# Ledger of designs, part 22: VHH binders against o13842

Target 1, 320 residues: o13842
Amino acid sequence: MYETRDLTGNAGKPVDTNPWPNNSKIAVSFVVNYEEGGERSLLYEDEGFETFLTEAGLMPFPNRPVRERSIESCFEYGSRCGFWRILNLFKKHKVPFTCWAIGQAVEKNPVVVGAMEEAGCEVGSHSHRWINYEGVPPETEYEHIKKSVQAIQKASPSNSAPRSWYTGRASLNTRKLVCQVYKDLGLPQPFDSDEYNDDYPYWVADPLASKPGAEDDKGLLIVPYTLEVNDMKYAVAPGFCNSDDFYTYARDAFDVLYEEGLEGAPKMMTIGLHCRLTGRPGRFRGLQKLMEHITSKEGVWVATREQIAQAWSAKHPYKA
Below, E stands for the ipSAE of ESMFold2; O stands for the ipSAE of OpenDDE; V2 stands for 0.75 times the mean of E and O plus 0.25 times the DockQ between their complexes.

## First folded at step 8 (VHH; framework vhh_7d4b_2)

Design k3 (at its last look DockQ between E and O 0.02; V2 from the best seeds 0.00; counts 0 for: pae E 17.8 > 2, grease 26.7 > 24.2, placed apart)
Fold by ESMFold2, look of step 8:
Structure k3 (fold): chain B 320 residues (1-320), chain A 123 residues (1-123)
Amino acid sequence: as target 1 above (320 residues)
Amino acid sequence: QVQLVESGGGVVQPGRSLRLSCAASGFKFSWYAMGWYRQAPGKQRELVASITYEGGSTNYADSVKGRFTISRDNSKNTMYLQMNSLKPEDTAVYYCAKDTTGWYSGSYPFDYWGQGTQVTVSS
């Protein structure tokens, strides 16, 4: 896989003038990353502490064999406070999000899965640990994928396995391994969000097929994610200094896509959030403003990634 | 396949010098910061020195500053530790380590370390 790149997509042409329910002009996917408890720590017999997407910024040598309690404490804020603050906002506005849940984080705080389901949110998988899977042996990555699915399903009051998948720091093996695990568990193939390259869902060949286009090629639906309309930019450079930076950037991205929808090319948009980042009160104000903006507009469908995938697939089935 | 192979350890008397080498393969060496750690019997593994991927910035533990010099040759995929004025308290197994730093890539639990090379300083 990945021996060639698709630099063409739809070549700038509109795909569908009415892909979303109720003639909606934009589908908006809010994503909440639940990672707290899955990060590197000497407590989990890792070789060092976690530095990525924290208040501490980039460390000059992140493979130090020590604990950094201040960083661990920032993660704990996400699970103790930030997650709940964000969840309550979505409940107030009666719109759902999709969660990328880390399996180990769920094991260490399973109550969050039931809380999200009760609120009508989708719980997808973010694999088992919050680490970089590049260089992880394929058999180890397979086991992590399987553990995450099982952990989320076990914590689920509805006994639901995750239907949406995002690894983020993925290996070149990840996509095929995810599909293989789901097949081995007797589950339908998940919707894959490990792409950042379009404003629509799109099909690729089934990684498990004998070859692209063969009789056994059932396709794999890609539902793109984002690294730019994403609160991770509070913790990377160049990034957001304050909540108005986040709000105005996300608002402008929404307005551009909404206007394109009004002009006959309705699209989807993703907004990425992290419990320990946007869950801080000062940053949370930016999310509040954004929520007010998008919910004040007509023809906006705020949906889970599963809902977006299903709506798209119904009108655009895979053709091998 | 990522490999880190240390060499240059040995037994020396106090005041002498040793030069450690770490030969790296299986990854783009010039993309990563590298470091030397050491572990004496009964003690925790500790940072000795580190160097950025371009070689422009170095850090040293206070206990070795002024005596040890870290360097790298990206054309040979090799990192070095020049150890001068060795003391008995420098006795340890020395490990080279590959770090992961990137725009999106963070740390992960399968960080790569060498097997170590023994340095013994005794009279």
Scores: ipSAE 0.000, ipTM 0.156, lowest interface PAE 17.8, mean pLDDT 88
Fold by OpenDDE, look of step 8:
Structure k3 (fold): chain B 320 residues (1-320), chain A 123 residues (1-123)
Amino acid sequence: as target 1 above (320 residues)
Amino acid sequence: QVQLVESGGGVVQPGRSLRLSCAASGFKFSWYAMGWYRQAPGKQRELVASITYEGGSTNYADSVKGRFTISRDNSKNTMYLQMNSLKPEDTAVYYCAKDTTGWYSGSYPFDYWGQGTQVTVSS
């Protein structure tokens, strides 16, 4: 599966001059990572407190087997305030986003799933715990994948299973395990976003196939994600120092891709968000400005990742 | 509990062949890369061969390439090492090992070593 790398891709050639509905010049996917309640804490029997993507950035002291309430409460702001502020913005502009929800987080605040569905947003899975799965036994990860799917379904008023998958800090086992769990649960194959390497969706061999190109190879769709047009940069150094940094970077990315679309190569753009980060008022302004910029342009399709996956698959079915 | 039990070792003359087996239990065998190590007297333990979870990829030490073949039967929870054209330099205790993380070998350490099986190549 990962024995080789495709470093060529499309070799700079446009794959489709009109891949999106209504001749859109760009497909924009906003992603809201809902992680609050799934982060590391002694409360959840972890070895320490969360150090990844916090207000502290680089911690001034080492991780210890203690509860850090300041970190916990910052995460709580994401679920108590940030999430709703973001959701309201999207409702106001009548555009959707895709949520990647941590299963455990959803269990602790299931009302968010219904709210997102009502707003026309997609709820995907971010696995069950917000942890690094590299080094985690595959048996454990399998259970986490399963639990996350079930948690989201349970919280969904429509009993909808997540179709979009993104672990983030994935292991080499993740992709195959995800497919295996869905198969075992009798669910349709999800699409995978644990890649950052393209401006288009693309297919890879089905991880559950006997071999690539075999009769049972139905492919796996990849819808690439981004780590650069991502508000996670607020929590890293050198990252975004204020909302203008985020806005300017995202705007520039949009403008470049939009122009390429006008020139006959419409692509997709991803914008990554976190409730506890962009959800803060001081950072939220950047998202507001970005939304105004993007929605002011003609030929922009703001879509869920599932919609993008469907549009792409319809025009570009997998060929084993 | 993870268990690895090696068998098939013995004393052979140079040029002969042996086939080692490793019976695995206590974990999902098909979800893990596996490997063979060996340790000669006075030397450090070294990787001989490794194989991915479904046998799609194998890796060999340079000293055994073309002579040894690693394989596995996931239906039997068993890994094998076919050793051909044995040399005195191949004399060592051979150990079965499990990848610590899962599917792929080469990037991660191995753990849960078996007790080993002695292979002696002498005239």
Scores: ipSAE 0.351, ipTM 0.729, lowest interface PAE 1.7, mean pLDDT 93
ESMFold2 (binder alone), look of step 8: mean pLDDT 80; pTM 0.807

Design k4 (at its last look DockQ between E and O 0.83; V2 from the best seeds 0.00; counts 0 for: pae E 7.3 > 2)
Fold by OpenDDE, look of step 8:
Structure k4 (fold): chain B 320 residues (1-320), chain A 123 residues (1-123)
Amino acid sequence: as target 1 above (320 residues)
Amino acid sequence: QVQLVESGGGVVQPGRSLRLSCAASGFKFSWYAMGWYRQAPGKQRELVASITYEGGSTNYADSVKGRFTISRDNSKNTMYLQMNSLKPEDTAVYYCAKDTTGWYSSRYTFDYWGQGTQVTVSS
């Protein structure tokens, strides 16, 4: 699977001059990472507190086997306030987002799943714990994948399973494990977003196939994600210092892609968000401005990742 | 708990053959690469052979190429080492080893070992 790398892609060639519905010039995917309650804590039998994507940024002191209440409470703001502020914005503009939800987080606050579904948003899976899965035994990761799917289904008023998958800090085993779990659960194959390497969805070989290109190779759809048009930059150095930094960067990315669309190469854009980050008032303004900018343009399709996956697959089926 | 139990060792004359077996338990056998190591008296432990999780690829030390064959039966959670044309230099304790990474890795890392089985080749 990862024995080789495709560094060529489409080699700059046009992929599709009209890949999206209504001749849209760009497909915009907002992603809301819902992680609150799934971060590392001694409460969850972790070895320490969470240090990734916190208000503290780079920690000036090493992690220790203690509870850091300040970090915990910042995460709680994401679920108590930030999430709802974000959701209301999308409802106001009548556009959806895709949520990647941590299973454990959903278990602790299941009402968010219903709220998102009611708003027309997609609920995907972010695995069960918000941790680094590199080095985690495959058997453990398998269970986490399974639990996350089940948690989301349980919380869903429609009993819907997540179709969008994003682990983030994945292991080399993650993709295959995800496919295996879905198969074992009798669920249709999800699409994978643990790649950051393209402006279009694309196919890879089915990890569960006997071999690539075989008759049992049904392919796996990749819908690329982004780490740069992402509010995670608020929590890293040098990163975004204020909401204008985020807005300007995202706006510029949109404008470039939109212009390319006008020129006959409509692509997809991803914007990554976190409840506890963009959900804060001081950072939320950036998202508001971005939303106004994007929705003011003609020919913009703000879509869930599932919608993008469906649109792409319809025009570009997998060819083994 | 991971368990690896080797068997099939013994004393043989040069030119003879032995077949070692490793019975694995406590993990998903088919998800991991496996390997055989050996340690001769006064020498460091060395990799003899390795095999991928489904047996699609094998690797051998130069000293045993053409003589030893590593294989596995995932339905039985068992790995094998067929040793042909044995030499006195093959005398060692042979250890079954489990990769720690899983299906995919840039290189194998073996951290779990059996207790070993003695192989003695002498006239």
Scores: ipSAE 0.440, ipTM 0.780, lowest interface PAE 1.3, mean pLDDT 94
Fold by ESMFold2, look of step 8:
Structure k4 (fold): chain B 320 residues (1-320), chain A 123 residues (1-123)
Amino acid sequence: as target 1 above (320 residues)
Amino acid sequence: QVQLVESGGGVVQPGRSLRLSCAASGFKFSWYAMGWYRQAPGKQRELVASITYEGGSTNYADSVKGRFTISRDNSKNTMYLQMNSLKPEDTAVYYCAKDTTGWYSSRYTFDYWGQGTQVTVSS
């Protein structure tokens, strides 16, 4: 699968058939990452404390084998306050998001799954721990993938398994392992978001097929994600200094894609959010402004990633 | 537990052939690249051949290229080394080795080894 790179994609050509309902000019996917309780901590027998996407920014000292309660406390803000503030905004505007939930985080606060389902949001999987999976043994990563699916399904009032997948800091084995877990559990293949490389969903060959193009090749739908229209940029340099930076960047990205849709090339856009980052009141103002901008325009479809995947697949089925 | 059991070694005359087998258990065989190493007396172990998880790509040491063929049967969890045109310089203990990195690696890390099988080429 990774022996070559696809540098061509659709070669700049818009798709011939608009897959979005109501002739929408853009499909917008808001993503809420629910990671709180899955991050590194000595409490969870990890080697040190979490240093990625925290309020502390870049630290001058190396990570070490101690508890860092200030960092843990900042994550707790995400689960205690930030998640709910964000959820309430989406309920107010009556539009959904997709959550990528860390399995261990769900185990430690399962009420969030029911709250999201009640609000019409999709709960997908972010694997079991919030760690770098590069170098994790494949059998261990398999078990993490499985645990995350089961944890989310167990917490789900409707007993729903996640249909959307994003690992983030993935290994080269991750995509095939995810498909293998879903097959072993008797679940339909998930929609894979571990790509950042297009403004459309697209098909790749089923990693579990005997070979690409074979009769057992059912395809795998990629629904790309983003690292740039993403509030992680509050916590990485160079990034967003204030909520107006986030709002302006996301607004401008939306406007470009919306205008392309008006000109006959309707695409999708993803906006990535983290409970502990945008959930802070000062940063939250940027999301409020963005929501007002997006929901004020005609021809905009704010949808879950599952909805986007289904609309795309109906108009652009896989051809093995 | 990872187990690798080599077989098929023996004493043969120069110019003859041997076929080594490696029976694998304790892991998902089809998930990993595999390799054959050898160690002659007084020398370091050296990689002889390696094969990707599906068998689509192989690599050989220059000293054996054209004479040795690595293969695998994922349905039987077995890897093979067909050794043709054997030379006295091929005398060594041959070890089966498992990669640790999974399906997609351009650099193999072989951390698990069998007990080895002796190959002796002499008149």
Scores: ipSAE 0.019, ipTM 0.538, lowest interface PAE 7.3, mean pLDDT 91
ESMFold2 (binder alone), look of step 8: mean pLDDT 81; pTM 0.816

Design k5 (at its last fold request DockQ between E and O 0.75; V2 from the best seeds 0.00; counts 0 for: pae E 4.1 > 2)
Fold by OpenDDE, fold request of step 18:
Structure k5 (fold): chain B 320 residues (1-320), chain A 123 residues (1-123)
Amino acid sequence: as target 1 above (320 residues)
Amino acid sequence: QVQLVESGGGVVQPGRSLRLSCAASGFKFDWYAMGWYRQAPGKQRELVASITYEGGSTNYADSVKGRFTISRDNSKNTMYLQMNSLKPEDTAVYYCAKDTTGWYSNSYTFDYWGQGTQVTVSS
């Protein structure tokens, strides 16, 4: 499936003038990445400390086989404070988000799953470890995928398996492995968000099919994610320097898409969040302002990614 | 532990055929592309043939194209090399090799070579 690239997409053609419920002009997907407790640490038998998306940014010191408590404790803030601050905001506004949870993180703090479900949020999977899976043996990644699904189900009061999948730093094997694991577990096929290349959901061939277009090709739904309307930019340089940077960028993205919706092309928007980043008070203000802006508009559907997937699939079923 | 065990080598006259086998263990055989390498005396090891994880695609060195056929039986964790119309220049130690990545290779590199099996073509 990765032998070729689809650089054309819909080629600027109208896709659907009314893809969302209630004639919504935009579907907004907030995503909360729950990674705290899944970061690299000697405590978890890693070779060093976490260097990705930390307060240190580019890291002024090299990685070493030591525990770096400053990094660990910043992640802890995400799970101890940031997560709950974010959750409460969504509860206040009575809108949901989709969580992509690291399996290991959920194992270490399982109460977050129930809290999200109670709030009407979706809990998806971010795999088991928060690592780059390129170069990881597929057998190992298979086990990580499996463990993450099981961890989330176990933590779920309703025993719900994650339907939304996002690895992030995925390998070319990831998509097929994910589908294989779900099949092996007897679970329905998930939808995949390891793509950043469209404003609409779209289908690809089922990676488990004998070949694309074959009788056993049931397709795989892609619900695109984003790395630009994402608070990860707080932890990169150049990036967001304050909450106004995040807010104004996200606002502008929303306004553009919303206007396109008014003009007859309702699309989806994704906003990526991390507990330890936006969850900090100095950054949280940006999310608050964004929430006010988005919810003040008519015809806005704030939805889980599963809801978006369902809505899209209903109107646009896969055709092999 | 990854293990690759080659068999089927021997001494044959030019124009004859041999069938090599590679028994694989210690990894998910059907997740990886596989290949055959050979090394003749005084020469560098070279790729002879490769096959995708499902066996749907094969690739051959120009020197063996039309004469050699690579195949695999994933149910038996075994890869084969059918060598027809053998020539003296085919004399070499033949090695079974495993792709490093999985279904979709980024590097298209092979590793975990077996001990090899000697193929000698002489009159």
Scores: ipSAE 0.585, ipTM 0.837, lowest interface PAE 0.9, mean pLDDT 94
Fold by ESMFold2, look of step 16:
Structure k5 (fold): chain B 320 residues (1-320), chain A 123 residues (1-123)
Amino acid sequence: as target 1 above (320 residues)
Amino acid sequence: QVQLVESGGGVVQPGRSLRLSCAASGFKFDWYAMGWYRQAPGKQRELVASITYEGGSTNYADSVKGRFTISRDNSKNTMYLQMNSLKPEDTAVYYCAKDTTGWYSNSYTFDYWGQGTQVTVSS
């Protein structure tokens, strides 16, 4: 895997059959990243404190192994306040999201899984820790993947294992390791979102098959994610200065894809959110505006990633 | 714990053959590339040969190409080095080494080593 790149995809051709229910012109996936409690900390015997996607991540800080309690406090806002503010908005509009939950974060605050299930949201996995997995030994990454699945399932009132997967800062082995863990646990292969490269789901060869196209090749469905329609841009430079920047960018991305759907090319769109970022009241206004815009339109299907994967697979099955 | 045990070394005459074995335990053998290194007295360790996790691709030092063959049997967790047409300059301690990067890598990192087995080629 990865010796070559697929720079072609579908070469700009729309898919032949609209997979979205009710002849919808766009499928919209909101994603809520639940990461708080999984980040690097000396409390967890990590080498340092976390600086990524925080209020303080662009400021000078000492280069030594200490705890930065202010950063930890900002993460805690996400789990204590931001998550609930976001969840309540989705309940108000009666539409679901998919959560990518860090296993350790779930262990430290399991009530969020039941709350999401009750609201009709999907709880997927974001692996066990919120760290960079490049350079993590493969056996350790395997154990993290397994722990995350088990943590989410244990916290689930319905005892449901996650069906959707996203690591983010993945290793070259992550995709195959994830498939291997799910097989070893006797679970169906998950839908993989560790790609950013298309407006459609698409199939790749099963990483566990003997070779691509072989009898044992059951395929792996890719459901692409985004780093650009994503509130992480509040915390990286150059990025969003205020909630109007987020709203305008996300609205314009939605309008372009919606118009393409009206013209016969219905696609999918993902919007990435973080509890500690968009959950802040000043940034939250941008999400409120976006939600009003999207839910006011006809022919829009707001769905979980599992729902999108199932609708796609039903009309575009894998051909080994 | 990762354990690599080399065997098959000895004293042989120039032109003869030896077969080295490396018994591996304590890790998923078919997840990793493996390699053979050697170190002659007063010299640095050098890569002799390497082999991918599935055995489909091999690499050899120029000094041993055509004479040495690396192979592996994943069902027995064992790697081999067939050493033909041995020369006095092949005299060294030979080490079995395990990659740490997994199935896919931009560059293998061989961090775990056995204790080595002595190969001496002399008349």
Scores: ipSAE 0.382, ipTM 0.754, lowest interface PAE 3.9, mean pLDDT 93
ESMFold2, look of step 8: ipSAE 0.320; ipTM 0.707
ESMFold2 (binder alone), look of step 8: mean pLDDT 80; pTM 0.815
OpenDDE, look of step 8: ipSAE 0.512; ipTM 0.808
ESMFold2, look of step 10: ipSAE 0.350; ipTM 0.725
ESMFold2 (binder alone), look of step 10: mean pLDDT 80; pTM 0.807
OpenDDE, look of step 10: ipSAE 0.495; ipTM 0.799
ESMFold2, look of step 11: ipSAE 0.328; ipTM 0.713
ESMFold2 (binder alone), look of step 11: mean pLDDT 81; pTM 0.811
OpenDDE, look of step 11: ipSAE 0.339; ipTM 0.727
ESMFold2, look of step 12: ipSAE 0.301; ipTM 0.683
ESMFold2 (binder alone), look of step 12: mean pLDDT 80; pTM 0.813
OpenDDE, look of step 12: ipSAE 0.261; ipTM 0.691
ESMFold2 (binder alone), look of step 16: mean pLDDT 80; pTM 0.809
OpenDDE, look of step 16: ipSAE 0.006; ipTM 0.274
ESMFold2, fold request of step 18: ipSAE 0.232, 0.345, 0.305; ipTM 0.657, 0.732, 0.699
ESMFold2 (binder alone), fold request of step 18: mean pLDDT 80, 82, 83; pTM 0.811, 0.826, 0.832
OpenDDE, fold request of step 18: ipSAE 0.508, 0.518; ipTM 0.809, 0.813

Design k6 (at its last look DockQ between E and O 0.51; V2 from the best seeds 0.00; counts 0 for: pae E 15.3 > 2)
Fold by ESMFold2, look of step 8:
Structure k6 (fold): chain B 320 residues (1-320), chain A 123 residues (1-123)
Amino acid sequence: as target 1 above (320 residues)
Amino acid sequence: QVQLVESGGGVVQPGRSLRLSCAASGFKFSWYAMGWYRQAPGKQRELVASITYEGGSTNYADSVKGRFTISRDNSKNTMYLQMNSLKPEDTAVYYCAKDRTGWYSDSYTFDYWGQGTQVTVSS
């Protein structure tokens, strides 16, 4: 796996069959990252405090073996206030999002899973901790994947395991480990979002198959994510200064893809959100404006990633 | 609990062959690169050969290239070392080892070792 790179994709060719329902011109996936309680802290025996996607920006203070309560407090805003503000907006507009939920964060605040399910949202997994998995031993990463699935399922009033997967700071082993955990738990193979490289879902070979193209190769569906139409850019450079920066960038990305759909190439778009970032009132205005823009258009399908995966698979099945 | 058990060592004359086996248990064998090391009397352990988790890529010490072949059978949790054209310089205790990092790694960090099997090449 990953010995070569796929630089070709569809070579710019649009798909031959529109998979989106009602002949929609674009499928829009809002993603809400629920990470609060999974971040690095001495409280969890980590090496120091969290420095990524914090209010301190790209110039973090030197990490050291202390707790940084101010940063922890900013994360708590996400779970205490930001999550609920965002959820209520989606309920108001009667459209769903997909959540990447960190397993440990769910364990520490399980009520969020039921709230999302009641609102019609999908709860996917973001693994167990919000850390860089590159240096994590495979056995430990396997156990984290498993714990996250179990934590989300336990918190789920419907006893639902996550069907969508995103790690983010993944290792070269992550994709295969995720598939292995799901197989070992007797669960359907998840849809993988640890790619950023296309405006369509696409199939790759099943990492667990004896070889690519073999009879046991059932495929793995990739549903790409984004790091650029993403409110993480409030906390990195070059990034968003105010909510209009987020709104206009996301609006313009939507408009380009929508226009391509009107011209016969209907695609998908992802918008990434973080509870502690866009959940702040000043930033939240940008999301409100974006939601109004998107929901005012005809031929727009705002859907969960599971819905997108199912619609795609029905029209574009894997053929080993 | 990780266990690695080497076998197949013995005393042979120069120019002959031996086949070493390493039976693995206590971990998911197909997830890890594996290696063979050897340690001659009074010397440090040295890498002899290594093999990726799927068996598709191998690496050999210059001193054994063309004479030794590493292989694995993931269905039996076993790694092998076919040693042909043996020389007195190949006399050592041979150890199988499990890579710590797993799946894809070209910077192997072996952190589990078997008890070893003696190979003696003498006239």
Scores: ipSAE 0.000, ipTM 0.237, lowest interface PAE 15.3, mean pLDDT 90
Fold by OpenDDE, look of step 8:
Structure k6 (fold): chain B 320 residues (1-320), chain A 123 residues (1-123)
Amino acid sequence: as target 1 above (320 residues)
Amino acid sequence: QVQLVESGGGVVQPGRSLRLSCAASGFKFSWYAMGWYRQAPGKQRELVASITYEGGSTNYADSVKGRFTISRDNSKNTMYLQMNSLKPEDTAVYYCAKDRTGWYSDSYTFDYWGQGTQVTVSS
């Protein structure tokens, strides 16, 4: 599966001059990572507290087998306040986002799933725990994948299964395991976003195929994500120091892609968000400004990742 | 609990053949690459052969290429090492090993070993 890398892609060739509905010049995908309640904690039988994407940034002291209430409560702000602030913004502008929800987090606050669906947002899966799955036994990861899907379905008023998948800190086993779990659950194949390497969706071989190109190879759609137009940068060095940093960077990315769209190469843009990060008032202003900028432009399609996947697949079906 | 049990070792004359077996339990056998190691007296443990989770690919140490064949039967949770044209230099304790990562890794890292089976090649 990962024995080789495609470093060429489309080699700068035009892919599609009109890939999106209504001749849109850009497809914009906002992603809200809902992780609160799925982070590492002794409460969840982890070895320590969460150190990734916290207000502390790089921890000045090593992780220890203790509870850090300050970290826990910061995550709680994401679910108690940040999430709703973000949701209301999108409702106000009448545009959707895609949520990647941690299964365990959803179990602890299932009301968020209904709220997102009511707002027209997509709820995808972020796996069950917000952990690094590299080194985790595949049997364990399999169960986590399954549990996350089931948790989201259970919380969904429509009993909808997540179609968008993003683990993030994935293992080399993740993609195949995800496909296997969905198959075993009798669910349609999801699309994968554990890639950061393109401005377009693209296909790879079905991980469950006998071999690439075989008759049973139905492909797997990749909808690329981003780690740079992402509010995670608030919690890393050098990172964003204030909401203007985030806004300016995101705005610039949008403008470049939008201009390319006007020139006949409409692409997709991803913006990554976290409830506990951009959901804070001091950082939220950046998202507000960004939303105003993006929605003020003509020919912008703000879409869920599922909508993007559907639009792309319709025009560009997999060819084994 | 992971268990690897080797069998099939013994004393043979040079030029003869042996077939080792490794019975695996306590994990999803078909999800892991497997391997054989050996350790001769006074020497370090060395990789002899490895096989991917579905048996699609194999790798051999140069010293055993063309003589040894690694295989597996996932329906039986068993791995094999067919050793032909045995040499005195093949004398060692042979160990069954389980890869740590599962379906795919850029390199094999084995994290569990059996107790080993003695192979002695002597005139």
Scores: ipSAE 0.164, ipTM 0.647, lowest interface PAE 2.2, mean pLDDT 93
ESMFold2 (binder alone), look of step 8: mean pLDDT 81; pTM 0.822

